VH-VL binders against q96sm3r113to274. Designs and how they scored, part 3

Target 1, 162 residues: q96sm3r113to274
Amino acid sequence: TGCPPLGLESLRVSDSRLEASSSQSFGLGPHRGRLNIQSGLEDGDLYDGAWCAEEQDADPWFQVDAGHPTRFSGVITQGRNSVWRYDWVTSYKVQFSNDSRTWWGSRNHSSGMDAVFPANSDPETPVLNLLPEPQVARFIRLLPQTWLQGGAPCLRAEILAC
Below, E stands for the ipSAE of ESMFold2; O stands for the ipSAE of OpenDDE; V2 stands for 0.75 times the mean of E and O plus 0.25 times the DockQ between their complexes.

## First folded at step 4 (VH-VL; framework fv_nivolumab)

Design q14
Fold by ESMFold2-Fast, scan of step 4:
Structure q14 (fold): chain C 162 residues (1-162), chain A 120 residues (1-120), chain B 107 residues (1-107)
Amino acid sequence: as target 1 above (162 residues)
Amino acid sequence: QVQLVESGGGVVQPGRSLRLDCKASGFTFSSYAMHWVRQAPGKGLEWVAVISYDGSNKYYADSVKGRFTISRDNSKNTLFLQMNSLRAEDTAVYYCARGRWYSSGYFDYWGQGTLVTVSS
Amino acid sequence: EIVLTQSPATLSLSPGERATLSCRASQSVSSYLAWYQQKPGQAPRLLIYDASNRATGIPARFSGSGSGTDFTLTISSLEPEDFAVYYCQQRYNWPYTFGQGTKVEIK
């Protein structure tokens, strides 16, 4: 049995534990990158359902601080929930750290290279990627590699950890 | 290359109807909210209407609410504005515009505009 | 509805000079303000979004600043192609609204 959700969707992980390389606006910040979070139509596009990196961010990342050493076993991602447009990440890499400064990547067991996880193909369907080898660390980062042509790197996520 | 081309403008009498079309190319049309923005001769810009990527949600400026209907056909990459009960104050160049990728609220690409003149 | 007021209405300058354009909102729009350039007979062109971010392809001489109710567009050294009308726009609340425009014209 895999590890349970860390708590992005349930809000067990507070907004202060979520960081990103950039965000287009407050309403698309890392605190919006929670699995199943929904766009608020009354707020227009200000409070959309995803974290989205800004257009000029050449090295986007979404980071979760588990607060203490934690065994990370999997990642679930969705695209952007929005009534206004489509956006989703189509592939990403995963990195881990104990100090948020020194990072190591999840590796593909066949090639020995950094694992590239195929991600979403629509905004809503959750895609689960189990890590080839669970890693014990305090921090986990998702690094979008590709996304919808003409769109933005946007995602919602949950982390499986114990 | 992103292109938006409006058509359907012309001269029409008050109280009549007119439909504007906007043909999109060079991007995944079904992934973007689309807008209509107008500009009366010698005046500034006024936002008119928006439609979500899938056509399920629409909003209108109060000045056109109940008279104008925005719609889209994603299979044809085409945006529409049905204008009913036209008034002299609706005289303007009508632009279709694409909502920006992280937000529908800024307009990163615009069509050339089509002139609608409402006069008797 | 949020009202945006631009000043001055007309700015008469020569090529090479610095242009400073103001946009004031009737209530706070945070940083959710954009600037557009429009030349006669043409559609508007997005210059700046979210107060200070330059849109793709926009020259470095254009910069935006401000937050809340007071915003500024600066053109550090006017080129001949920069003489145009400039509009600010807010996306903080529905309906989206534009300022009345500032015309930058040759002295």
Scores: ipSAE 0.015, ipTM 0.565, lowest interface PAE 6.4, mean pLDDT 88

Design q16
Fold by ESMFold2-Fast, scan of step 4:
Structure q16 (fold): chain C 162 residues (1-162), chain A 121 residues (1-121), chain B 107 residues (1-107)
Amino acid sequence: as target 1 above (162 residues)
Amino acid sequence: QVQLVESGGGVVQPGRSLRLDCKASGFTFSSYAMHWVRQAPGKGLEWVAVISYDGSNKYYADSVKGRFTISRDNSKNTLFLQMNSLRAEDTAVYYCARDKWYYGSGYFDYWGQGTLVTVSS
Amino acid sequence: EIVLTQSPATLSLSPGERATLSCRASQSVSSYLAWYQQKPGQAPRLLIYDASNRATGIPARFSGSGSGTDFTLTISSLEPEDFAVYYCQQRSNWPYTFGQGTKVEIK
């Protein structure tokens, strides 16, 4: 009875609907934050398999515009697919908005505090987090809280929505 | 003001080599990826090569891979294109162009005036 | 490689008229499409990037729209200096590719 993938991996969600607080380079921009996207394998390839925030970004976020009110029920994340380094987010928070200006967070059902979702421990294995309470909104943001020590906040994602 | 000035074009025989230079001024050259884009007479635009801000990363169009080499000298604000094993189909006006990002976004926000390369026997 | 097909090949119009130029991609380029203007004997000039954003110094009469595979450049009211060749270009995938161009000429 869960919602299906929104369409980051399938490209049903266009790149213009993906945004981020910052990006290290174009090849690590929000359009690269799609589940199962792969890095270039040849010397000189300028694309890697993840969105990665800039190192000075104190409050990184990755945003998806569903285009209309949508019931968000879950998030799947992976780390960075790369031939030359390791990066992955180890925990994140989730926020929602109808206008991309006013945001509310996913909350822990028991404590009433912001939910903190444990995320990845390697670059490739997908980790599914079901939201404690599905939310109806147009926009969803993932906010990395912790990541691999010595690395950068990088992720690939899919959203479960209907 | 941002300026890019190409030089080194001319008439050359098939199989020979030619080097193009592009002199940059009016911006911090070392902060931008740079491109070469060409246009055959009466034809459209074709992207040729890109080089990252520090010269560590390069990519080429398949039509020139293995024959052309892009390089830069940030101390001289100069971009280069070394063209080897030239063919008649390499005949074109060659433009250097600035990218918006240090690693290359693929947007060409400033262009030079171009330099004509004619490969003819 | 991604092929960009522009239509029409030639658009014959008078000053003051609206111009609508099309660019179609062989596969999705999302919003990573730019438009360039080239006048005879000159280098191309960036007009629009990311499908709909005007580049610095570009007049408001130029607008871009579209996403995925279908894109449009509109010139709301042609001025004499707008008669030129227009190229679309994608930056979604390597290699970067251009359309074949649309010539906007005086009727």
Scores: ipSAE 0.006, ipTM 0.504, lowest interface PAE 13.1, mean pLDDT 87

Design q17
Fold by ESMFold2-Fast, scan of step 4:
Structure q17 (fold): chain C 162 residues (1-162), chain A 120 residues (1-120), chain B 107 residues (1-107)
Amino acid sequence: as target 1 above (162 residues)
Amino acid sequence: QVQLVESGGGVVQPGRSLRLDCKASGFTFSSYAMHWVRQAPGKGLEWVALISYDGSNKYYADSVKGRFTISRDNSKNTLFLQMNSLRAEDTAVYYCARGRWYSSGYFDYWGQGTLVTVSS
Amino acid sequence: EIVLTQSPATLSLSPGERATLSCRASQSVSSYLAWYQQKPGQAPRLLIYDASNRATGIPARFSGSGSGTDFTLTISSLEPEDFAVYYCQQRSNWPYTFGQGTKVEIK
């Protein structure tokens, strides 16, 4: 019934399997979008604890490649752990694909429209959203819809999958 | 309407200590990273220190590391720079600066500056 | 640390003329470069961020361009209030560093 974490936090999912529509900097790239990752300094480069889309990105997305057909059942998100400021996504949509080109969305059973998941309200508290109907696909995308007013779409995530 | 006002500058002998204060108003101080940037007379700008929005992370230029301490009191909207073991090379106007919301490594608002003169 | 070199050191121009200021980085800073204006006795003012984005309230005559190691600030037609020192700054690598400045002065 419940699927385990796919492996963003544990690093079982490699950096090469994480992509995003844009990133503010290397230290805020998709490889930093892992649940519970912390901000820090390594070899003189400052790394933040989140993926953050660049300021001009009108349609941000964060993508995970599971590598093979996988049953996606849920998403856990956190906001940004930062040395500079806090940011968090307040709502997002979810999309799936088998080829990273043709996408379909998670839908609300009652309305038949794309499901919009309420997300975070602070930088650290994880928020779990179970998908209304688990989907089998190779790729999953999170599409921030709203975020902290005056802020940026930033998140850390884990995917529940089997 | 954003205002940053520095105070605490003055003339001090080498080896002494001085504390600078920066009072912020017109924005939610606790949501922003804050910086100190200095400028020696007739010279360019040098970044000195930064502090995260909640005070948990602090970073310093190598020239001041171990001598200067940045801190903040979010309940009082005040940023501090404690300067110990002052040297002639620390003589400068010290600016309090706010990190820009989306790109906190840029400085979108600055105070008027306070002059620190270290001389014998 | 990344060294930013500005050129020329001084530009002597008349009101109405076009000003072109250069900033070169010792290594790539991608697009993570800003420009500041400083008038005598005043704090710096942010003009351009991330190479080409104009900060709030900055007139359209100011524009920035470039990426990697070579960046340009252009003032299309100088107004009297534009005669000042201009600094570039990078946020690509810590510590944050500034160029030495270009002074734009009346001929």
Scores: ipSAE 0.016, ipTM 0.631, lowest interface PAE 7.9, mean pLDDT 90

Design q18
Fold by ESMFold2-Fast, scan of step 4:
Structure q18 (fold): chain C 162 residues (1-162), chain A 120 residues (1-120), chain B 107 residues (1-107)
Amino acid sequence: as target 1 above (162 residues)
Amino acid sequence: QVQLVESGGGVVQPGRSLRLDCKASGFTFSSYAMHWVRQAPGKGLEWVAVISYDGSYKYYADSVKGRFTISRDNSKNTLFLQMNSLRAEDTAVYYCAKDRWYSYGYFDYWGQGTLVTVSS
Amino acid sequence: EIVLTQSPATLSLSPGERATLSCRASQSVSSYLAWYQQKPGQAPRLLIYDASNRATGIPARFSGSGSGTDFTLTISSLEPEDFAVYYCQQRSNWPYTFGQGTKVEIK
């Protein structure tokens, strides 16, 4: 009765369905923002286990295109898996869209304000947040609000959807 | 303020060993990758080695692979470079360099450098 | 490895003149290129990162541009303290590599 993972970790959601407001490097791009992805050094490659926004990005966001109207019920996040350093998002907001241009936020019914989800406190432990009200939309965005002091907004994610 | 201070340089004969130390202060040393970069007299810069924030991963330039070992002691805020089987071509000023904040592979702070001369 | 080629090797100019330094990569480095300044007897200093972003404390007269394989460092009006050697460096691929340097010297 709960919605299963959408497919960021399993790669059912292709790299072309992942976008972000910015990224520090190709190796920290949105395609690296998948739950349980691991950092590595490959021949001729420099990549890490997270999506990380650029330092100067004042309004970072990580976006998933489900490809069709989808019922979003929850979000799982981790911090950055890295052999170089650690970073993690400590809180975020969630937005939805049917056309990637007009967005509406997940709301806290009790307060009527945008829901702010507490996120990670270390780089590896997954934190699950169930949406107060599941939303039907094609696109979902995670908007980091706070992150490790002296750090950068970095995350790995999975979306629960049906 | 960020400071990096190298020590251990000197004159050494070919085939011998030398250890360089780099003492860090003014930043959270255990949170950053650290590098060694060298410069032969009158020549340009050459990247030598990198070590991850926790010391679990290391990578070397081909010119020093198998001879040099990078290590760190986070409890003492100190970076090390153990240089074995030294060759005349290793003669250079060796710089300790901090990886830039949230950018991997740019060097935002450098030590003063320590001269290593390999000669007979 | 990616080879970075800087030109010219030496640039002889007077204070107040504009300096334009080139760095070319043997293959694309996207925007993952930095510029450093080195004065005699001193360690290098980071000037520009990710092709066009000035590092903290770097004067506005320094600017970087380019992407892919062709990059430029511009000093709009040379000050006496700007006469130094300049190096480009890429972080797109392992191993990290530097250009051979461009010396900006007083005429």
Scores: ipSAE 0.013, ipTM 0.593, lowest interface PAE 7.3, mean pLDDT 88

Design x05
Fold by ESMFold2-Fast, scan of step 4:
Parts: structure tokens; C-alpha cells; sequence
Structure x05 (fold): chain C 162 residues (1-162), chain A 126 residues (1-126), chain B 107 residues (1-107)
């Protein structure tokens, strides 16, 4: 049984509920990490289409606060929408929390190790990853593990939740 | 040799229009993004506009948005800046500048401006 | 718009001295910062791109460092031709912005 989008793309989830470990600039902050958000001027804003971590951020994460206990079932990611630069995350891990302090990871059931989800190979094509076991929590984090060589960890996301 | 030469500057009254040209030579013009940067007399540098290598994408400073249009003709190795509804505060030396890196580098674009023209003065006064 | 603040506004130094110029951004620009030199009556010249990479033809005495919001341009030993105005510029976000400049002048 699938859950619907939580509301990053639709703006149902407000900017205040999106956080990240770091951002290259305000225009590449977590509020820009929404699925299908577009790069700048043609929309009349000055922002690029992604969240991007600082290059020196050794443990980047993108966080969503669902506001209440929520059943997380899947994650959709895209790379950076920009006519000027290519960046995308190629793999990530997922973590959950009820208090934003104590975190547990999505695990591969057969190995018992943290699940590593293969992600994007281009800036625009959405990649859906269903969680091996849906988790009930208030917060969800995406933790980029690898990204385009010579690029930065950048993503746009939607969360499937109910 | 690699160079950029601006032309089209002059004295113009407020509310009028002016077009600046920038002629490129010595490099593959069609492979690089191009910028316009201005400098008011005795003041610092202000970035004005950029255009992608193929002309498909453009971006402007807020101070000129809706009034200035950047364009290019790759067959003529020429960059243009159409300036409409000119104001006294647009008075400046206008430089065209080439971006350092070729468009298709996976790591990104717009690394800095490595080749600059000598500038053309635009004076907006009554 | 990202604001770049350069300090000091003016450095009065003698040839052979070390110059240290600061550029601070109102928001993180990662490493997407360039430095330019401008002499009176001339167009700017690119010195450093991507925070620490020296442009072609730029002498080894020029070096850039920093990331995020705090950047430094260092001239290890000033030559007579180095007395000029220096500008930092960010390419992290639109619109691209320049600092107000630091003038390095002869004592």
C-alpha cells in the first residue's frame, strides 16, 4: 500500500520544516530541495533548483519535519535543475527520528546493514526508492553518500508518507 | 590574440535607448558564456548580465531587469546589450567579459571572467 | 542578493611588505569566489578563481584561501605593480555580486 506525497512539491510542507546540515548559499538552501522546483530567472526569482551542501560538509543531510508521527514509505529524488551547472546525488541513506536528536536508519533486511539507495544519474529524471520497511516517525533525513564526480551533493526531493 | 572590443557608448538623455556591441576575437566565442559588468565613475564594479554559450539562457541584475536585454550572434562573434529606459544611475563604463571555463565542464560554469574589454563609457544626462 | 564586504577599505604599505585582504559574504558562497585586480584607467584582471586557484599568468606571490563566508587574498611580497584596487566576486547565486573593493596604496 502506497502513501501519497507528503507535500514538498505542493508546498504543503512549509520552508520552516525543511533543514539541512549546510547549504552552499541561501538560494541552494533546504527550501529549494523540493521536487520539480526550477532554476531562477524564468520564474522571476534569484534561486537555483536544488538544495546543495557545502563542499566541505563531510556528513551532508537534508531533513524534513512532517510535524507529527507519519508513516514514511518512499523517497523520490532529482538532481539540480540548472542550465549553468550539473550536480546530482548518486546514492544516499535514510534516517528517522521522533525528536530530531535520536536517529535510526533504514536497513537492508537481508544483511542488517544500513540501506544504501541508488539515486540519480542526470539532473531531471525522478528516481523513486521505496523503503524496505515503512517507518513511523516525525522526522526523515536523506544522507548523500556519493554524488557526481567533480560536483556537489545536490538534490530535489519528495517524500511518500501517510 | 584573445581580445574583446566594446563599442556603442556615448551621451544619451534619460528615458532613451542605446545598444552596446562587443566584438570577440582569438577564441571560440560560441563555447563561452559572456558577461556585461559596469562601473560608475569613481565607484566599484557591478555585474549587469550574463548569457549562456548558445544564447538560450540569460540572467540580469535587479537594477536593470526589464530594461536591458543581453543577446549574442555567434556567427559574428559579437555580444550585445540593448539598454532601454536609461536612467542617470546607469552612467558607467560598460565592460564585456568572457567566462573562464568552457560550458560543458561537468563541475560547473561561470568560474570568473578571464578576458575583459577596455570598456565603453555611457553617460545618461540631460 | 549576497552582499560581499571587503576589509580594510584601504591598505597603505611599502614594496616588499605582505598584504592580506579580506572578503566576507552575507551567506555561504562555498568556494565560488573570484578575486580581481584593477589599476586606474584599466579593465579588471582575474587573479584567483574558485577561492584558491591562480589564473593563468598570475605570479605565485598571489594566493587565495577560505570557503563559506570568509575569504582572504594574500600578496606575499608587494611589487610596485601590485598597488591597485582589488575586488572579490561571488558566482554562487544570482545576481553575481562584487565587494566594494580594497585599495592597496603606497605608504
Amino acid sequence: as target 1 above (162 residues)
Amino acid sequence: QVQLVESGGGVVQPGRSLRLDCKASGFTFSSYAMHWVRQAPGKGLEWVAVISYDGSNKYYADSVKGRFTISRDNSKNTLFLQMNSLRAEDTAVYYCAKDLRWYYYSSGYYYGMDVWGQGTLVTVSS
Amino acid sequence: EIVLTQSPATLSLSPGERATLSCRASQSVSSYLAWYQQKPGQAPRLLIYDASNRATGIPARFSGSGSGTDFTLTISSLEPEDFAVYYCQQRSNWPYTFGQGTKVEIK
Scores: ipSAE 0.000, ipTM 0.497, lowest interface PAE 15.1, mean pLDDT 86

## First folded at step 5 (VH-VL; framework fv_nivolumab)

Design b1 (at its last look DockQ between E and O 0.39; V2 from the best seeds 0.00; counts 0 for: pae E 8.9 > 2)
Fold by OpenDDE, look of step 5:
Structure b1 (fold): chain C 162 residues (1-162), chain A 120 residues (1-120), chain B 107 residues (1-107)
Amino acid sequence: as target 1 above (162 residues)
Amino acid sequence: QVQLVESGGGVVQPGRSLRLDCKASGFTFSNYGMHWVRQAPGKGLEWVAVISYDGSKKYYADSVKGRFTISRDNSKNTLFLQMNSLRAEDTAVYYCARGRWYSSGYFDYWGQGTLVTVSS
Amino acid sequence: EIVLTQSPATLSLSPGERATLSCRASQSVSSYLAWYQQKPGQAPRLLIYDASNRATGIPARFSGSGSGTDFTLTISSLEPEDFAVYYCQQRSNWPYTFGQGTKVEIK
């Protein structure tokens, strides 16, 4: 049946609990990496519809602080909502931490290697990935591995936890 | 390498029409918003128009609104500027430029431009 | 529209000297201000974006500062290839607008 959403889409998770390795702008910051968030509706609106890492960021990540030990069970990702350009992540890894210093990855049972999750192939269709095994941690990171050719690592997300 | 090549410029009389083309290469054209920027001889830069990656959104400077139409063909990696009812003050080098980062707000690559001269 | 006013119109300096260019906006543009360099017969080149970020491949001698309505482009030590016209540009509001330009010429 799965776990309910942590609250990125519903705004139960406050902006202060969202962090990232880098951002192209404030309007593309981690606070904009929320599932189904929309870009600005008016001309000149400075808020866009995703978190986007800087192009020069060689190891981009998007981080959610659950605030307390939480059992994470899945991730939903989405591309950038924008009237200006295409951007979406095509694959990512997931890491967990209790102190934001030591991290461990979600691994495949069969290979023992860090799992690479398929992500999006268009801007708007949400893609759900269940973790091979639910993990108890305070922090969760999404690490984009590949993204749209010529684009940037941009995503919106929701985390499943119970 | 990113390359933008404008064409279609020339000498035309006032009231006439002209279409400019901009051929893009070296990047995924359909991912980016594109702009036209012009520069009158010996003058500064003037933003003219923008079109979103999929052509669904267009903005124009007031000076060309109603007369100019920006469009694109992503299958041909080409940006267009249809210029109608041309005026002497439209005389300029016209640059196509790729939009970068948020809302294509910066112009990170430019063509070398094509000269449009409107004169009787 | 937002009007960007650059000063001075012309800046005459020698190689090795420090250049300071100003761009003032008629209303706040936050940090959404870029700088471009244009040499004779060439297309403009992006130098700085979001007021203070150097574009890829831009030498460290170029720096930008400011927010709101007042912005500055600084060239710490002019190289011969730096003599050109410089334009500021805002992306805060449509229509996007440029300053009228500052010409940096050799003294």
Scores: ipSAE 0.042, ipTM 0.685, lowest interface PAE 3.3, mean pLDDT 92
Fold by ESMFold2, look of step 5:
Formats: C-alpha cells, structure tokens, sequence
Structure b1 (fold): chain C 162 residues (1-162), chain A 120 residues (1-120), chain B 107 residues (1-107)
C-alpha cells in the first residue's frame, strides 16, 4: 500500500512534463532532474547529472506536470550525480497547482506556515520526505530554499503519487 | 589567487620513470577535476589525463594509457603524474590544469609547466 | 578522435586591425569548443568556452561564434598584447583535442 513512484526515474513522466525556473545548461535542465540519473564522463555536456538552476536565479523551482489530478504523498531527492562537482539542495518547500498559474504550499501542521523539508547532504543518498498531508493537484513544484554553500541549487527527484 | 606549480621534470633515458607533482593553492582543491596537458617543443597542445575531484575516475589519452598514472592527494592539495616506460615522444613541457567549475573539460588555470626530456 | 583544423596557420596584422581565426571540427562538437591564447614561454590562457562565452577577465574585444563544425574567434581591434598563438579545443568527446594553432603576428 502507499503511493508508488510517479515515474520520473522510470521515464513514465516524459521530458515535456518537466519544467524549471532556469537551467545552467541544457545538460542540467529539468529533464535531468530524475532520481538516480547518471552523468556522462564530461561535465557540461548534454547528459549531466541533475537539474541545476542558474546561479543568479533568486527564486528557483522544479515543476512536474502529472497530466491529471493526482494525490501527491511524498518526495525523494538526491544531489547532483557528478564526479567533477559537489552540488545539492539542503532544504526545499513544495507547492501545488491545478492550472500552473495559482499555487498553494504544503503546510506545517504545527505552525500553519509553509513546510520546509530537509533535503540532501551528499550527492547520492536519497532523502525521503512525506508530505504532512497528501495533496490532490495536477502540478507539483519543489522550491529550493538552501543549498551547498558556494554551490548552486541542484537536485534529482522522484514524486510519490496515486 | 589560484596557483598551480609543477615540479619533478628532468632528463631521463627511454624506458625509465618520472613522477611529476603539481601543488595547488588559492582554491578548494578537492572540489575540482584536474588535468595534465603537454606540449612538445615547438608543437601544439596535447591533453594527457584527467582525474575526478575525489580520485575515483581517471581517463587517459591513448598515447599514454597503460604507462602513465594520474593521482591526487587532497589532504596535501597535490596532483601527481607517474610516468613509466618513457619514450622519446613523451618529451614535452607538462602542465597541470584545473577544470573549469560547471564545465571542467575547459582549463581555466594552468601551471607554469615542467620540462621532461627523454633522450639517451 | 575529433580533429580540429585551424586556419590560417599564420595571420599577419597590425595593431587596431580585426582578426578572424577559424577552427573546423571533423565531426560535430555542438557548442563544446574553447579558445586559448599562448604567448612564448607562458602557459595557455582560457579566452572563450562553450563557443561564445568569455572567460573571467577576458576583454570584450574577444568574441567567439559558431556551432557544430565551424567556429570563429574574432578580435575586434588588435592590441599589442594580442600577438600570440591561439588554440581551439573541443570537449565533446574523449580524448579532448586541440587544434594546431594560429599564430597572430605583427605585420
């Protein structure tokens, strides 16, 4: 029981359903923000190992279009897969939408404020965060809040949904 | 101020070995992939080898594969090139080079180079 | 292995003139091409990466263009310190390779 992976890792969610606020390069675009994706041997090529927002992006986000109303229950994140670089998000918020225009946040039950999820502290170890309450929506955004000092907001993700 | 200083070059006979060192300063060495690039006297540049930031991946030009070993000691901020079975065509100035952050296949800082001469 | 062919081999120009250097790849390297400057007795210096991006501290008179197989380095108005050898370098595939160089010299 419980919600299975939506399909970022498995490619059931196609590249066209992934968007981001910015990308450092094509090879660090949202289509590379899939859990367990592996970089090529060269950094900055077409097959780098995460989604990475631009360094100057003040409000980074990574978005998944589930294609239909979907019950989101959790998020799994990894840092960037790279033998050349250390980059990872250390905390993020989550938002939902039905139309990609109006968004609401995942809320902390105790405080009533937007929940902030602890994320990664190394490149490869997956970190699971269950949402405080599952949400029914079509779109989900991960919004990096903090990341490795001196680095950039980079992540790979999987979404748990049914 | 990024600095890379090579040492260990000299004159050796064919078939012998040499080790080159590259001492790094002015940046967090353990975050960067590092390269060796060589230049034969009066000739162009030839990429030789690369090592990942943690030393777990290494790649070599075909001309040196099986004879040269790249390595690093992150606690000493030092890159190494062990050159075995040296040949006359290995005669060159050897540069250590830092891979650029986010696109490390480009070399944004270079050492002054150290000359290796292989002759009998 | 990707062969980079630079032309011309030597470019003789005066200060203030525009220099145009060519690099042609034996197969597509997309935009994964850099340009370096090397003066006698010195290490190379990165000028341009990813075909068109100037490296840190490189003057605006240097510009790069091209993609695929044909690339150009342009120096809009030559300064005395620009007389040097220029190399292109690809990072599209292993092994990384350099062109043979274009020498820009005083006419």
Amino acid sequence: as target 1 above (162 residues)
Amino acid sequence: QVQLVESGGGVVQPGRSLRLDCKASGFTFSNYGMHWVRQAPGKGLEWVAVISYDGSKKYYADSVKGRFTISRDNSKNTLFLQMNSLRAEDTAVYYCARGRWYSSGYFDYWGQGTLVTVSS
Amino acid sequence: EIVLTQSPATLSLSPGERATLSCRASQSVSSYLAWYQQKPGQAPRLLIYDASNRATGIPARFSGSGSGTDFTLTISSLEPEDFAVYYCQQRSNWPYTFGQGTKVEIK
Scores: ipSAE 0.007, ipTM 0.556, lowest interface PAE 8.9, mean pLDDT 89
ESMFold2 (binder alone), look of step 5: mean pLDDT 93; pTM 0.942

## First folded at step 7 (VH-VL; framework fv_nivolumab)

Design b3 (at its last look DockQ between E and O 0.21; V2 from the best seeds 0.00; counts 0 for: pae E 5.9 > 2, placed apart)
Fold by OpenDDE, look of step 7:
Structure b3 (fold): chain C 162 residues (1-162), chain A 120 residues (1-120), chain B 107 residues (1-107)
Amino acid sequence: as target 1 above (162 residues)
Amino acid sequence: QVQLVESGGGVVQPGRSLRLDCKASGFTFSSYAMHWVRQAPGKGLEWVAVISYDGSKKYYADSVKGRFTISRDNSKNTLFLQMNSLRAEDTAVYYCARGRWYDSGYFDYWGQGTLVTVSS
Amino acid sequence: EIVLTQSPATLSLSPGERATLSCRASQSVSSYLAWYQQKPGQAPRLLIYDASNRATGIPARFSGSGSGTDFTLTISSLEPEDFAVYYCQQRSNWPYTFGQGTKVEIK
């Protein structure tokens, strides 16, 4: 009935296809924005369980390159998996592109405004949002709008596409 | 704004115990790892201990391991450092510091510090 | 533990001059290196993280560079308020460690 996952969790989507507006560190880069990715298992592990935008980033985004025109139908988001701190996005917008230069947003059918999707309220519970209308594009961006107070815009994600 | 206020410092004899408190405000305390860093008079900085946001993980410098215990009460926005078997070399200003980025390995906010003097 | 060695111990300069501070690690810390500023009677302040990123509110005259074992903090043009002690800190390995500090004093 629904579209399958694009492959962020399964690593079907390679790291080179993930980009972001900014990252707090190498260990919180876009390659760490994969659904159900775990923080470092060993003491001193430098990688954590999320992509996190820099604090100075006024317009953070997480981007997935599908590699070819793809019909996107939904997004699953998750907070930061970490033994050190809480972080999660509470709302986000979605944009699409075919050339990574010109972007259009997912809009509500009724209002015509860009849709704001509710996201997470804890680090681990995945939250699924279906797009009001499936979109065909090569690129998809998640744009955090709000996040945990005192925290950072951090997320893990999976994209549904077919 | 973020504020950290240390207390509990004073003069103690070697072998005695002392507990330091750090009261946090201006941010979601329970979301951040917290550290203790100390500075002996006229000397440099020495990392002492870290505790994760939920208290599930703790790490210590070898110099204090087995003697100091870091803990926290998130309901009271307070960080603690229980210092046992104090030695003269533990004399220092003790800072509480908020962890920042990935595993909170940097210290983006600091308290004013509290002086601990261990002397016979 | 990873030992961070800063040089020089003291740097005497005048306002407006360029300051270059070095931090050398006993082993590679990748880019997991921070710089702090501390003025007399005050707590340290985070300047740079991950070797080259300025912390929030830090003036553009402060910059960091380096990777592996050799790092540099540069103050392009010293302001009167920049005369202080500067520490580097690594978070690559436990325990976290600081350099011994470089004092930037007015000539």
Scores: ipSAE 0.081, ipTM 0.714, lowest interface PAE 2.8, mean pLDDT 92
Fold by ESMFold2, look of step 7:
Structure b3 (fold): chain C 162 residues (1-162), chain A 120 residues (1-120), chain B 107 residues (1-107)
Amino acid sequence: as target 1 above (162 residues)
Amino acid sequence: QVQLVESGGGVVQPGRSLRLDCKASGFTFSSYAMHWVRQAPGKGLEWVAVISYDGSKKYYADSVKGRFTISRDNSKNTLFLQMNSLRAEDTAVYYCARGRWYDSGYFDYWGQGTLVTVSS
Amino acid sequence: EIVLTQSPATLSLSPGERATLSCRASQSVSSYLAWYQQKPGQAPRLLIYDASNRATGIPARFSGSGSGTDFTLTISSLEPEDFAVYYCQQRSNWPYTFGQGTKVEIK
């Protein structure tokens, strides 16, 4: 425990290291999935404050490339910062990879099955989930499982890593 | 019981100003984005402007940008449209419309409109 | 900006007949399209949002379909109160735009 933020919020992790399964628009792309990012303030600004997968995406995921083997210990999520539309993920799974092709999941110690993490219930309140067991990998994925009824999977995130 | 009541329309000469009001009731006004939409006589609908629920964001159609200002007073449940430098092509019925919950880009309730006529 | 073109301009039909209205977008709007009904002297009423979802209180005879650039509103069996002008509207990108309307009138 006690690993610092990887740097999604602070921009230490560049936009090129963020990928997603889909995005509703460029202004809701993975580069907007950074903890505490805010919707744009200028007139005509199309950028909103989250990554949002397309509503029809059956297997949404948000991916961070740490660039090198990294010990991941936790995840912090928020919903969408917007004055137009409420959206948030309510649960997610976490996966890891060294090559972005072969993935393994964070496991629930008690059941031996993939862990499902409770996420958000409002747009702004951050929710921390520590991994049951820290994992050493290059890539981490968040895989929304459930989200706001009638909405879309939208999130902002920070990764805790050493 | 959602109600939206526009007022402030009338006949005005080109170059003059008008302010439209829209009084809201039957819902929590301060939780909804609000729009103005207009309809020239015998013509179709044209979106004019939107304001976010807290007033922090505003967007305008190009045809009115720089001349019209949308605003709101959440303590009075009132939406406003300040229209400056009016032109003949601004002649229309002006509707206030509520953005839908969860997706404010669709207009689920409309007022009955107020007519603005810009004429010499 | 995204132009919505409705066809036909006018449908002349009798009560009980099926109405099919088309809306074509100049570029993809995904499923972010609504349909409104406007009767003479009245404000528009939301019928369909997100291409296919009926708004609160809208009868089942109204249905919407389509995605991308081509969308359809269907009224399965016209009632006397359905003779009106219908507009499509996109919320995919700013500025929000409406089609020019399709008038459904008695034959």
Scores: ipSAE 0.032, ipTM 0.601, lowest interface PAE 5.9, mean pLDDT 89
ESMFold2 (binder alone), look of step 7: mean pLDDT 95; pTM 0.955

